# VHH binders against EKC/KEOPS complex subunit cgi121 (cgi121), part 11

Target 1, 174 residues: EKC/KEOPS complex subunit cgi121 (cgi121), of Schizosaccharomyces pombe (q9p7j3)
Amino acid sequence: MILPLFPETQVHVFVYENVSNCAAIHEQLISQNPIYDYAFLDAATILYKKQVYSAIIRALEDRRDEQMKTKTIHSEVILSLSPKTEISSAFRQFSMTKKSKNIVVVKIDSKLTEEEEFERLDKLVEGNRVEFSDEELQKLIDFKVLKKNYKLDPSTLENPLASILSSIALRGYS
Below, E stands for the ipSAE of ESMFold2; O stands for the ipSAE of OpenDDE; V2 stands for 0.75 times the mean of E and O plus 0.25 times the DockQ between their complexes.

## First folded at step 26 (VHH; framework vhh_5c3l_4)

Design z1 (from y1 with N54S; at its last look DockQ between E and O 0.71; V2 from the best seeds 0.00; counts 0 for: pae E 5.2 > 2)
Fold by OpenDDE, look of step 26:
Structure z1 (fold): chain B 174 residues (1-174), chain A 121 residues (1-121)
Amino acid sequence: as target 1 above (174 residues)
Amino acid sequence: QVQLQESGGGLVQPGGSLRLSCAASGFTFSDYAMSWVRQAPGKGLEVVSDISDSSGSTTYADSVKGRFTISRDNAKNTLYLQMNSLKPEDTAVYYCASEYFWDTDSGFDYRGPGTQVTVSS
């Protein structure tokens, strides 16, 4: 996928359910294995495609403006999901953990087609790929976690997308 | 093997100062953003401050902004937290951590034993 404002950057997003090796993936991330150069998100924290895209765009903007806070564009995507400025807080809120079962995987700056990228990623993730759609994400979301992460209340639950996107866009503004 | 060791905690009066240190090993320290987190009695982990890998960009929790300063020495694989104008509310065990060291919803899996900071008159 090509984003209109970043035509030179190809992005791929994948969703996996019933992943059995998140602990192993997590260890590879800690060791900075280059073949694991993705953003691994806990699907329990993701409700909308636009939530992910907004975070990606924010991360790309940060990179463009040389304002990245984290080491990699992928870690910046994780940070960009959070309404908080603290990096560790963002990872706590949104990053895949050893105990995660369902994950969203983001690849930035891919040189491969979506199918080719999937073939590479499928060797790393032991789980079932599902469609990257609001419908599938809705099946995997933990609303308690979502409400906590974005401080959603009864007044914002009517349109959680608007609140989420605002939180992402206005991170650092108070 | 990732190892972190915090030090510098102690007992101080309100308004006092402490400087915490974190010695890191077992990973490329300079490649990671680092954080200080704390856990007060009966409370969960709270992120106190972050510092980027090489740019030196910093963030702070609202509760400590203007009072605490995070810094790092990549040549020494050491993270620092200068804490000024300490308050009783700052009483906690302080840990250092890196961005990918979060393991469970309960907290960071890869952290040191922590260092106790007690602010009391």
Scores: ipSAE 0.166, ipTM 0.588, lowest interface PAE 2.6, mean pLDDT 90
Fold by ESMFold2, look of step 26:
Structure z1 (fold): chain B 174 residues (1-174), chain A 121 residues (1-121)
Amino acid sequence: as target 1 above (174 residues)
Amino acid sequence: QVQLQESGGGLVQPGGSLRLSCAASGFTFSDYAMSWVRQAPGKGLEVVSDISDSSGSTTYADSVKGRFTISRDNAKNTLYLQMNSLKPEDTAVYYCASEYFWDTDSGFDYRGPGTQVTVSS
């Protein structure tokens, strides 16, 4: 898809459940295998489509403004999900780990259609693709993790979207 | 075969200094942001500082800003932490880590034994 603020940049987002090979994928990410140049997120940390899009937009803004802190745009998406500026904290909280079971996968600057990108990704991920939708994400979220990652309290949990999006947009400015 | 070995800790008086080192192997060190993290007695893990490879930028926990300096030597695959004006509250085991070395269940997937820093009067 095309984000309105970045019309030249094609982005694809996929969601997989019941992934059996996160440990193997994780080893490839540590090795920086270019075939695995995606952002692999733990779905337990993602409740909304807008959460992912806001992190993508923030990463693209930082790239445009030459303010990226990580090596790739995909690692920058992982940083951008975090309300904190520390790279290690962001990866600890949001990145897919060896023990993840459900994942959200982001490809930025794709030269492929969604189906072509899916065909490539499906060779790498051993799991079941589900729709990237708030409905499906709600089934995969861990609300205890979400609350911890964004410091949500009971009143904020009534409308967590605004708090989460503000944290992503304003990191480093507050 | 990620391997990390921290060193340079010890016992020091308040106000003193130490320089920690982390020797790294088994991955392309220069391509990764690196971090120092610490665990004080009875406390959880705290990220002390990060250093990026992409922009040369650094971050510091508020508790150490102005006193600690992170640096790296990519030719030697070594991460450093210069610790000045040490306080008893800095007493902890210090570990080095990188972007993908964490997991959500256990803290670290890959870490060395750490190096003990003890600041006491």
Scores: ipSAE 0.209, ipTM 0.628, lowest interface PAE 5.2, mean pLDDT 86
ESMFold2 (binder alone), look of step 26: mean pLDDT 78; pTM 0.785

Design z2 (from y1 with S35N; at its last look DockQ between E and O 0.07; V2 from the best seeds 0.00; counts 0 for: pae O 9.5 > 2, placed apart)
Fold by ESMFold2, look of step 26:
Structure z2 (fold): chain B 174 residues (1-174), chain A 121 residues (1-121)
Amino acid sequence: as target 1 above (174 residues)
Amino acid sequence: QVQLQESGGGLVQPGGSLRLSCAASGFTFSDYAMNWVRQAPGKGLEVVSDISDNSGSTTYADSVKGRFTISRDNAKNTLYLQMNSLKPEDTAVYYCASEYFWDTDSGFDYRGPGTQVTVSS
C-alpha cells in the first residue's frame, strides 16, 4: 500500500499464525542477513491495523526528518510501537522472539507487488498466512501483554485504540 | 556465534567508581544499538542505559541519571559503562545486550555471564 504522506514508499504487511521457525528467523536477524530485512513483530502485541500503520508513519517521519535512532527503517518501526524512547525496551516488548508463535511482518520501501513480496517471505516463514485485519489480529493478541505495554487502565480501556495511538505519536514528549 | 563478555565489576565503597566493559564478537557490533541491564539480588531485570549504533542517542534509567555514562568504541567492538557516585542500591550483576538478544517470554536471553558490582561498606 501507499501512505498519503509518503506517496513513493510502498509498504506491505503480512500476518502469519502458527509459525514454527521463529528461532531460525531470529538467528538471521542477529546475523544481519539482508534477505531478512523486514520488521518481525510478535502478533501477541498487535491488536489493530492502525497500530501498525501509526508505527510505520512515525518511523517514516523520523527518517524524513533525519531523527531515526536505530539502524534501519524496519528496526525503527519496532521502536515506534513503544510509548518509551529506550530501544532495548521496545525490542523486548514488541519484536518477534525465539518463542513467538504468531507474527506480523512489515516491509517498507518494497519494489515488489504484494504477491511477489509474499512469495519471497513465504520461503522464509514456516507458518500459515492470514489476512491483515482487525478480526484476525484480535484472535492473536494477548490482552494482558497489550495492557502492560501501553499501561492501559479502566479509563483508557474504553477507548484502547486512541490511547495506543497517542502513545505512539507522543513518544519522547510525556 | 554471538559472544558478549562483561568485565570490570568488583567491590567498591559507596561514592566510588567503576568502569564496565563488554567485548562483543560474532555479529556486526557497529550495526546494533547496545544496552546495559542489571539484576539486583532477588529482583527482576532493569534496563540501566541504551546507546544507539553511532552513539548519537543515549538513554538512562532515572535511578542512574547523572552518575552513569554509557559509551562505545565500534572499532574495538566494545561497550562501556562508567559508573560514578556508586550507591549500595547499584549492587547487581550487570549484563550487556542488544536489540534482539532479549526474550521477554522467559525474561531475557543473553550470551554473556555478566559482571558483579557490589557497593558496600
Scores: ipSAE 0.069, ipTM 0.544, lowest interface PAE 7.0, mean pLDDT 86
Fold by OpenDDE, look of step 26:
Structure z2 (fold): chain B 174 residues (1-174), chain A 121 residues (1-121)
Amino acid sequence: as target 1 above (174 residues)
Amino acid sequence: QVQLQESGGGLVQPGGSLRLSCAASGFTFSDYAMNWVRQAPGKGLEVVSDISDNSGSTTYADSVKGRFTISRDNAKNTLYLQMNSLKPEDTAVYYCASEYFWDTDSGFDYRGPGTQVTVSS
């Protein structure tokens, strides 16, 4: 996938459900295993494709502008999902945990086709790949977590996408 | 040159206490959340606790809640872990780490060399 604003950067996003080895993946991330060079998100915190894309775009913009707060572009994607400026908060809110069952995996700067990247990633994730779509994401979302992460109330829940995107875009400006 | 150096580990009896320190240098310490992770014999790495960059928000693994306290002094570029009521299962090498400060392209390791904590009667 190529983003219009970043034509030279190939991005792939995958969704897995019923993942059995999140704990093992988490350990590899902590160990900084280069094979696990992805952003691993808890699918329970993701409601829209645009939410993920918005975070990716912001991370890429931050990199372009040399304003990244985190060290890696994938960590920056995780940070970019959060309305909070604190990196640890963002990771607590959106990053895959050892207890996660469903995950969204983002690859930035891929040199592979989507299929090739999937084959590579599929060796790491023990779960079932599903379509990256709003429909599938909606099946995996935990609304309690979503409401907490973005401080959604009954009024904003009528249009949660707008609220989420605003939160992402305005992080650090409120 | 980015550096993390843990200290304060040692041998302690069950129920005892230790205070770990991590000296950070080579980067803006206050901009990054920090973590304590540990690796027990025969086990993988486990996140023990984390603390935010500025807000002071903290989290703990269930196994250490109520016993361990993470803190930081940004003026001193130092991370701390107060460990009370230590148990044999807390025996591990403890690492200071930032999950947000590594570069897979360069092979950068954000962890320090670690400090050994042994809890035994």
Scores: ipSAE 0.011, ipTM 0.267, lowest interface PAE 9.5, mean pLDDT 90
ESMFold2 (binder alone), look of step 26: mean pLDDT 79; pTM 0.798

## First folded at step 27 (VHH; framework vhh_5c3l_4)

Design aa1 (from y1 with S57D; at its last look DockQ between E and O 0.06; V2 from the best seeds 0.00; counts 0 for: pae O 9.8 > 2, placed apart)
Fold by OpenDDE, look of step 27:
Structure aa1 (fold): chain B 174 residues (1-174), chain A 121 residues (1-121)
Amino acid sequence: as target 1 above (174 residues)
Amino acid sequence: QVQLQESGGGLVQPGGSLRLSCAASGFTFSDYAMSWVRQAPGKGLEVVSDISDNSGDTTYADSVKGRFTISRDNAKNTLYLQMNSLKPEDTAVYYCASEYFWDTDSGFDYRGPGTQVTVSS
């Protein structure tokens, strides 16, 4: 897909459920294997498509403005999901772990079509691809984790999307 | 500058013990979860154990559970790995690693240079 504010940057987002090899993927990420040049998110922490898009947009804005806090655009996406400025906290909050079962995978600056990128990624992820939609994300979310990550309370839970997007957008401005 | 430096490796007989240390500097050590990873000849990278920043939560690979113990001293910026009942299959280069740090300012890498552990009769 193409984002309106970044027409020269192609982005792909994939959702996998029942992934059996997250531990193996995690090890490759630790080793900084370039084949795994994606943002691997724990699906338990993602509720909305717009949450992911908002993080991507912020990461791209940071790159555009030469204000990235992390080494790669993909790590910046992970950081951008967090209301906290601490990188380690963001990764603990949102990044895929060895114990993850469901994941959201983001590719920035893709040179391939969505289908071609999927074929490539499908060789790395042992799981079932599902649609990237609010409906599917809602099935995978852990609301306890979500509430913790964004410090949602009964008042903000009335409109979680607004609270989440505000947290992402206003990170570092409190 | 961020630095990780492993030490304590060596040659031991099966059933022996080693204690690895990792000296960390150039970043707030206590804010980051840390891990030990290893790479045996001809094999891929394997996560051995990890420990949280302050909570003391630990995890272990099934292959080392009950034999290895990870710990940390945040006051000394040091990570440890106590390895008991060592087996030949534990032979590998062991690395101190951080799973959650991609800081551009510090230039932090995932792993240090590593320390060689060889278990052989």
Scores: ipSAE 0.007, ipTM 0.241, lowest interface PAE 9.8, mean pLDDT 89
Fold by ESMFold2, look of step 27:
Order: structure tokens, then C-alpha cells, then sequence
Structure aa1 (fold): chain B 174 residues (1-174), chain A 121 residues (1-121)
């Protein structure tokens, strides 16, 4: 996928359910294995495609403006999902952990087609690929986690998308 | 194997100072943002402060801003927290962590034993 504001940047997003090897993937991320250079998100925290797109756009804007806080563009996506500026808070709340069961995987700056990237990723993830769609994401979300992460109240829960997107876009502004 | 060892805690009177250290091994320390987190008695984990891999960006919880300073020495694989003007509310076990050291159930996976800070007369 090509984002209009970033025409030279190819992005792919994949969703896996019932992943059995998150602990093994997590160890590879800690060891900085370059084969695992993706953003691995816990799907329990993602309700909308637009949530992911907004985080990707924010990370790319921060890279363009030389405002990145983290080492890689993929870790910057994880930070960009958070309404708060604290790096560890963002990772604690949104990243895949060894106990995760469903994941969303983002690749930025891909030199591969979506099919080629999937073939590479499928060797790393032991789980069932599902479509990256609001329909599939809604089956995997934990609404208690979503409410906590974005501090949603009853009035906001009627239309959580707008509140979530504003949190991502406005992080770091008074 | 990732290992983190916190030290420098102790008993201190209100208004006092302590400097915490975290010795890290088993990963490339200089490539990761690092954090101090704390757990007060009977409470959950609170992120106290973050520092980027190159020390260029820091953040602080509102409750400690202006009193605590996070720093790191990448050559020594060591993270620091300078704590000044300590208050009884700062009493907690302090842990260091990195960006991938958390899970959703307990709030962290790869931590050391922590170091106890007690602020009392």
C-alpha cells in the first residue's frame, strides 16, 4: 500500500489470530534480529484500520520532521498509537507480548509486494492470517483494554473512532 | 539472557536524595529506550520516566517532574535515576525496563528484583 502523503513509502499490514509463538517472536525482538524488523502490535488494542493508518502516518511525519523518539520506524509506530508521550507506556499498552494471542503486524519501507512480504512473515508467525479489516479487528479487540488505553467515557464510547484518532494526532500538544 | 539489576535504594528522610542504577546485559543496551517504573505498596505499576536510546528525549510522570532526572551511560550499559526532594509518596520498589519488556497481564516480563526506596522519618 502507498500512502498519498508518502508516495515513496510502501506499507503492508497483516493480521494473525491464534498465534502460538508470540513468546519466540518476542525473544527475537529483544535480541534485535533484523529478520523480525516489523511492528508487532497486540490485536486486543486495535479496533479500526484507521487507528493503525493514523499511527503509521504520525510515525512517518515524525521521521520526515526529524522528531522520532525511538530507534526504528516500526518502534515509532507503536509509540504513535499512544495518547501519551511516554515510550514505555506506549509499548506496555500496545506492543505484542509473549502472552499475546492475536497480532497486527506492520511493515514500513517494504521493497516487496504484499504477497512476497506475507511469504516472509508467514515463516515467522505460527498463526492464522485473517483480513486486515474493521470486521476482523472487531472480533479480536478487548474493549476494556481499549477504554483504558484511550480513557474513553460513556459519551465517547458511542463514537470512539474520533476520540482515538484525535489522541493519536494531538499527542505532545498542549 | 536479558538481565537487569537495580541498586541504590534505601531509607531516606523527606527532602533527601537517592541515585538509582540499573546494570543491563543480554541485549544491545544502546539500541533501546529505557524506563524507570515503580510499584508502591498495594498499587499497580507507574511509569516514572523514559529516556531514548541516545538520551535526546526524556519524559517524566507529572508527580516527579522537576525532582527526578533520568540518564544513561551506553558505554557502561547503565541506566540512572537521580531522585531529589523525596516525598513519602515516592516510597516504592523501583524497576528498570525497556520498550519490549512488558506484557498486558502483569505489566512487565523482563525485570530485575527492583530496589526499595522508603521515604520516612
Amino acid sequence: as target 1 above (174 residues)
Amino acid sequence: QVQLQESGGGLVQPGGSLRLSCAASGFTFSDYAMSWVRQAPGKGLEVVSDISDNSGDTTYADSVKGRFTISRDNAKNTLYLQMNSLKPEDTAVYYCASEYFWDTDSGFDYRGPGTQVTVSS
Scores: ipSAE 0.062, ipTM 0.522, lowest interface PAE 7.0, mean pLDDT 85
ESMFold2 (binder alone), look of step 27: mean pLDDT 79; pTM 0.795

Design aa2 (from y1 with S52N; at its last look DockQ between E and O 0.55; V2 from the best seeds 0.00; counts 0 for: pae E 11.6 > 2, unsure alone 64.8 < 65)
Fold by OpenDDE, look of step 27:
Structure aa2 (fold): chain B 174 residues (1-174), chain A 121 residues (1-121)
Amino acid sequence: as target 1 above (174 residues)
Amino acid sequence: QVQLQESGGGLVQPGGSLRLSCAASGFTFSDYAMSWVRQAPGKGLEVVSDINDNSGSTTYADSVKGRFTISRDNAKNTLYLQMNSLKPEDTAVYYCASEYFWDTDSGFDYRGPGTQVTVSS
């Protein structure tokens, strides 16, 4: 897909459930294998498409403004999901772990079509691809984790999307 | 294998200073953002400070901002934490970690044994 504010940057987002090899993927990320040049998110922490898009946009803005805090655009996406400024906190909150079962995978600056990118990614992820939609994300979310990550309370839970997007947008402005 | 070894902790009076070091090996140190985290008795892990890989960009928890300074020497594969104006609430085991080293909600997959910092009069 193409984001309106970044027409020259192609973005792809994929969702996998019942992934059996997250530990192996994690090891490749640690070793910085270039084949694994994606943002791997724990799906248990993602509730909305707009949450992911908001993080992507912020990461791209950071890159545009030469204000990235992390090494890669994909790491910056992970950071951008967090209301916290600490990088490790963001990764702890949102990044895929060895024990993850469901994941959201983000590719920035893709040179391939969505289908071509999927074919490449499908060789790396041993799981079932599902639609990137609010409906499917809602099935995979852990609300306890979500509430913890964004410090949601009964009042903000009435409109979690607004709270999440505000947290992402206003990170570092408190 | 990834190895991290923290040092420099100890007992200090309130208002005192300590400088922690973390020796890293088994991975390309300069390619990773590094962090100091701490765990106080009966509390969970708290990220204290981060420093990115090369640009030197830093972040700090509000509780330590203005008092602690994180730095790194990539040539020596070493991470540092200068702690000034120490408070009793800074008492904790301090660990060195990196961005992708999270394994579970309970902690880092890769971290050292930690170094004890005790601030007490």
Scores: ipSAE 0.119, ipTM 0.588, lowest interface PAE 3.0, mean pLDDT 90
Fold by ESMFold2, look of step 27:
Parts: C-alpha cells; sequence; structure tokens
Structure aa2 (fold): chain B 174 residues (1-174), chain A 121 residues (1-121)
C-alpha cells in the first residue's frame, strides 16, 4: 500500500495468529538484526486497521518533520500507537513480547510487493497468516488491554475508535 | 558485554538536589533513546523521563515536571538526571534504560542495579 501523503513510501501490514517463536524474534530485535527490521506489535492491543494506519501516518509525519523520538521508523510506529510520550511505556504496552501469541507486523519503506515481503517474513515468523482486516483483528484483541492502554471508560468502550484515533493524533499537543 | 550502571544517589533532605548518572557501554549509545525510571519500595516501575538520541526532545512525568531535568552526553556515553526540590515521594531506586534493551514484559529487562535516592529528614 501507498499512502496519498507519502507517495514514495510503500507500506505492508501482516497479521499472524498462533505464533510460536515470539521469544526468538524478540532476541533478534534486541540484537538489531536488519533482517528483522519490522514493527512487531502484539495483536491483543490492536482492534482496527485505522489504528495501525494512524500510527504509521503519525510516524511518517514525524520523520518528514525531523521530529522522530526513536531510532527507526518501525520503533516510531510503536511509539505512535501510545497516547503517552514516554518511549518505554509505548513499547511495554504495544510491542510484541516473548509471551505474545498473535502479532501485527508492519513494514515501512518496502521495495517488495506484498507477496514478496510476505515470503521474507514467513521465513521469520512461525505462525498462521490471517487477513489484515477489522474482522480478524476483533478476534485477537483483548478489550481489557485496550481499555487500559487508552484509558477508555464504559461510554467510550462502546465506540472506542474516535477516542483511540484522537489519542494517536493529539499525543504531544498539550 | 552491554552494561548500564547508575550512580549518584544518596540520602538528602527535602528540598535538596542530586544528580544521577548512567554510564553505558557495549552498544552505540548515541543511536538510542534513553529513559529514567524509578521504583519506590513495594511499588511498580514509574517512568520519570525520556530523552531522544539527539538531546532535543524530552518528556517528563507530571510528578517531576519543573523539578527534574534529563540530559545526555553522547561523547561520554552517559545519561543524566538532575533532581531538584526533592520530596519524600521521590524516594526510590532509580534505573536507566535504553531502547536498545527493548522488551515489553517489564519495559526494562537489561538495566543496571539502580541507584538509591532517599529523601528524608
Amino acid sequence: as target 1 above (174 residues)
Amino acid sequence: QVQLQESGGGLVQPGGSLRLSCAASGFTFSDYAMSWVRQAPGKGLEVVSDINDNSGSTTYADSVKGRFTISRDNAKNTLYLQMNSLKPEDTAVYYCASEYFWDTDSGFDYRGPGTQVTVSS
């Protein structure tokens, strides 16, 4: 996919369920292995496609404006999901952990087609690919985690999308 | 071996000041954002401040804004926290952390032993 405001930036998003090797992936991320240069998110924290796209757009805007707070565009996506500005809080809340079972994987600046990128990623992730869709994401979300991460009350939890997108867009505008 | 080592803590009276340091080795310090976190006795971790790798953008918890200042010296591979107007509520072990040691289980799996700050009359 190519975002209209960033026409030279190709983005792919993949969803895996029943992933058995998150601990191994985590070790590679700590080692900064360039083969693993993706954003690995815990799917328990992601309810909507728009949640992911909004974080990608925010990260790309910050890169364009030379306002990135993290080292890579992929780590910046993880920060951009958070309503708070603290980097460690964002990684704790949204990143894949050794305990994760389902993940959302984002590749920014891809030079490959979606299928070619999937072929590379599938060698790294031991799990079942499912469609990146609101239907599949709703099967993987943990609503208690979502409520805690975005401080949703019962009223907003009924329709959380606007609150979530506002949190992503307004972070840092105090 | 990658290491983070905190220092500069101690006992101080309310209203006093301390400057914490974190010496980093075994990775390219200047490439990574850094954080200070603290843990009061019997409590969970609280993130007090973050600083990006260019020493430009900083973030503070509301409880420390205006009193604490985070900074870094990339030439010395050192992170700092200047702590002014200290209160008894600031009593904690203070740890530094890096996005290099990224982990969402605890947020700070590869930190040093921390440095104790005690604010008491």
Scores: ipSAE 0.000, ipTM 0.274, lowest interface PAE 11.6, mean pLDDT 83
ESMFold2 (binder alone), look of step 27: mean pLDDT 78; pTM 0.785

## First folded at step 28 (VHH; framework vhh_5c3l_4)

Design bb1 (from y1 with S98A; at its last look DockQ between E and O 0.05; V2 from the best seeds 0.00; counts 0 for: pae E 6.9 > 2, placed apart)
Fold by ESMFold2, look of step 28:
Structure bb1 (fold): chain B 174 residues (1-174), chain A 121 residues (1-121)
Amino acid sequence: as target 1 above (174 residues)
Amino acid sequence: QVQLQESGGGLVQPGGSLRLSCAASGFTFSDYAMSWVRQAPGKGLEVVSDISDNSGSTTYADSVKGRFTISRDNAKNTLYLQMNSLKPEDTAVYYCAAEYFWDTDSGFDYRGPGTQVTVSS
């Protein structure tokens, strides 16, 4: 996908459920293996497509403005999901871990079609691809985790979208 | 293998100072954001401070801002935490950690053994 504000930046987002090799992927990320240059997110933390796209846009804006706090655009997406400025908190709360079961995978600056990128990614992830949709994401979310990560009040948990998007957009200003 | 080794902890009086060091090996240290994280007795992990790979960005927990200073020397693969004006509530085991090296289940993987800081009269 092409974001209107970033017309030369190709982005792909994939969702996998029942992933059996998150520990192996995690070790490859730590090793800085360039084949694994994606943002791997724990799907238990992602409720909406707009949540992911808002984090991508925030990361791309920070890159454009030379305000990135992490080494790669993919790590910056992980930071951008967080309502807090602390890098380590963002990674602990949103990144795929060794014990994750379902993941959302983001590729920014892709030179491949969605199908070509999927073919490459499918060799790395041992799990079942599902559609990147609010319907599928809502099946994978952990609402206790979502509430904790964004400090949602019980009254907002039924429709938390605006609160979450504001947290992403206004991080550092609140 | 990633190896992180903290040092410089000890017993100090309130108002005292300590400097913590973290020696890193087994990865390209200069490519990673680094953090100091602490765990007080009976409490969860608290991020004390983060520093970007090139030292261009630092963050601090509100409880330590103005008293603690994070720094790094990429040529020596070493992370530092200067702790001034120490308070009893700073008593904790202090760990260093790198970007992507977190384990949310235990919080202990990919960290060194930690260094104990005790602030007591």
Scores: ipSAE 0.045, ipTM 0.527, lowest interface PAE 6.9, mean pLDDT 85
Fold by OpenDDE, look of step 28:
Structure bb1 (fold): chain B 174 residues (1-174), chain A 121 residues (1-121)
Amino acid sequence: as target 1 above (174 residues)
Amino acid sequence: QVQLQESGGGLVQPGGSLRLSCAASGFTFSDYAMSWVRQAPGKGLEVVSDISDNSGSTTYADSVKGRFTISRDNAKNTLYLQMNSLKPEDTAVYYCAAEYFWDTDSGFDYRGPGTQVTVSS
């Protein structure tokens, strides 16, 4: 996909459910295996496509403005999901863990088609690909985690998307 | 690099007072609810007092109500615990702890190494 604000940047997002090898993937990430050059997110923390898009956009903006806080664009995506400025906190909140079962995978700066990228990724992830949609994400979300990550309360839960997007957009602003 | 460092602990006689401080760095202090927790010998970790991030709302364990006062200075990234009328039962290692979300039961995000408080005649 192409984001309107970044027409020169190819982005792909994939959702996997019932992933059996998250622990193995996690080990590869720790070892910084370049084959695993993706942002691996815990699907339990993602409610909306726009949440992911907003994080991607924020990360791309940070890169554009030479304001990245992390070393890679993919890690910046993870950071960008968080209302917290702490990298470690953001990763704890949103990144795939060894215990994750459902994941959202983001690829930035892809030179491949979505299908080609999927073929590559499918070799790494042992799970079922599902549609990247709000409907599918809604099935995978943990609302307790969501509420915790974004400090959602009864008032903001009426429109959680707005609150989430605001948190992402305004991170670092007070 | 996140750091929480407690200070102000020590030996005090029953009925005495201590003021603990916790210096925070490496994270946005004002975004976190802060807590004092303690662990006495042979006992588990217990929350002594909480203070919210922005509202200044405070809570206290029943055992310390009326004697302890928690406060914070966000400009100085510092948490305080005024402990009055100390009792031998207050003897413990006191920890400063930070939690991003006030109303969660998920534990603390950060915790200091602790400071020893000993109340003894």
Scores: ipSAE 0.017, ipTM 0.324, lowest interface PAE 6.0, mean pLDDT 92
ESMFold2 (binder alone), look of step 28: mean pLDDT 83; pTM 0.831

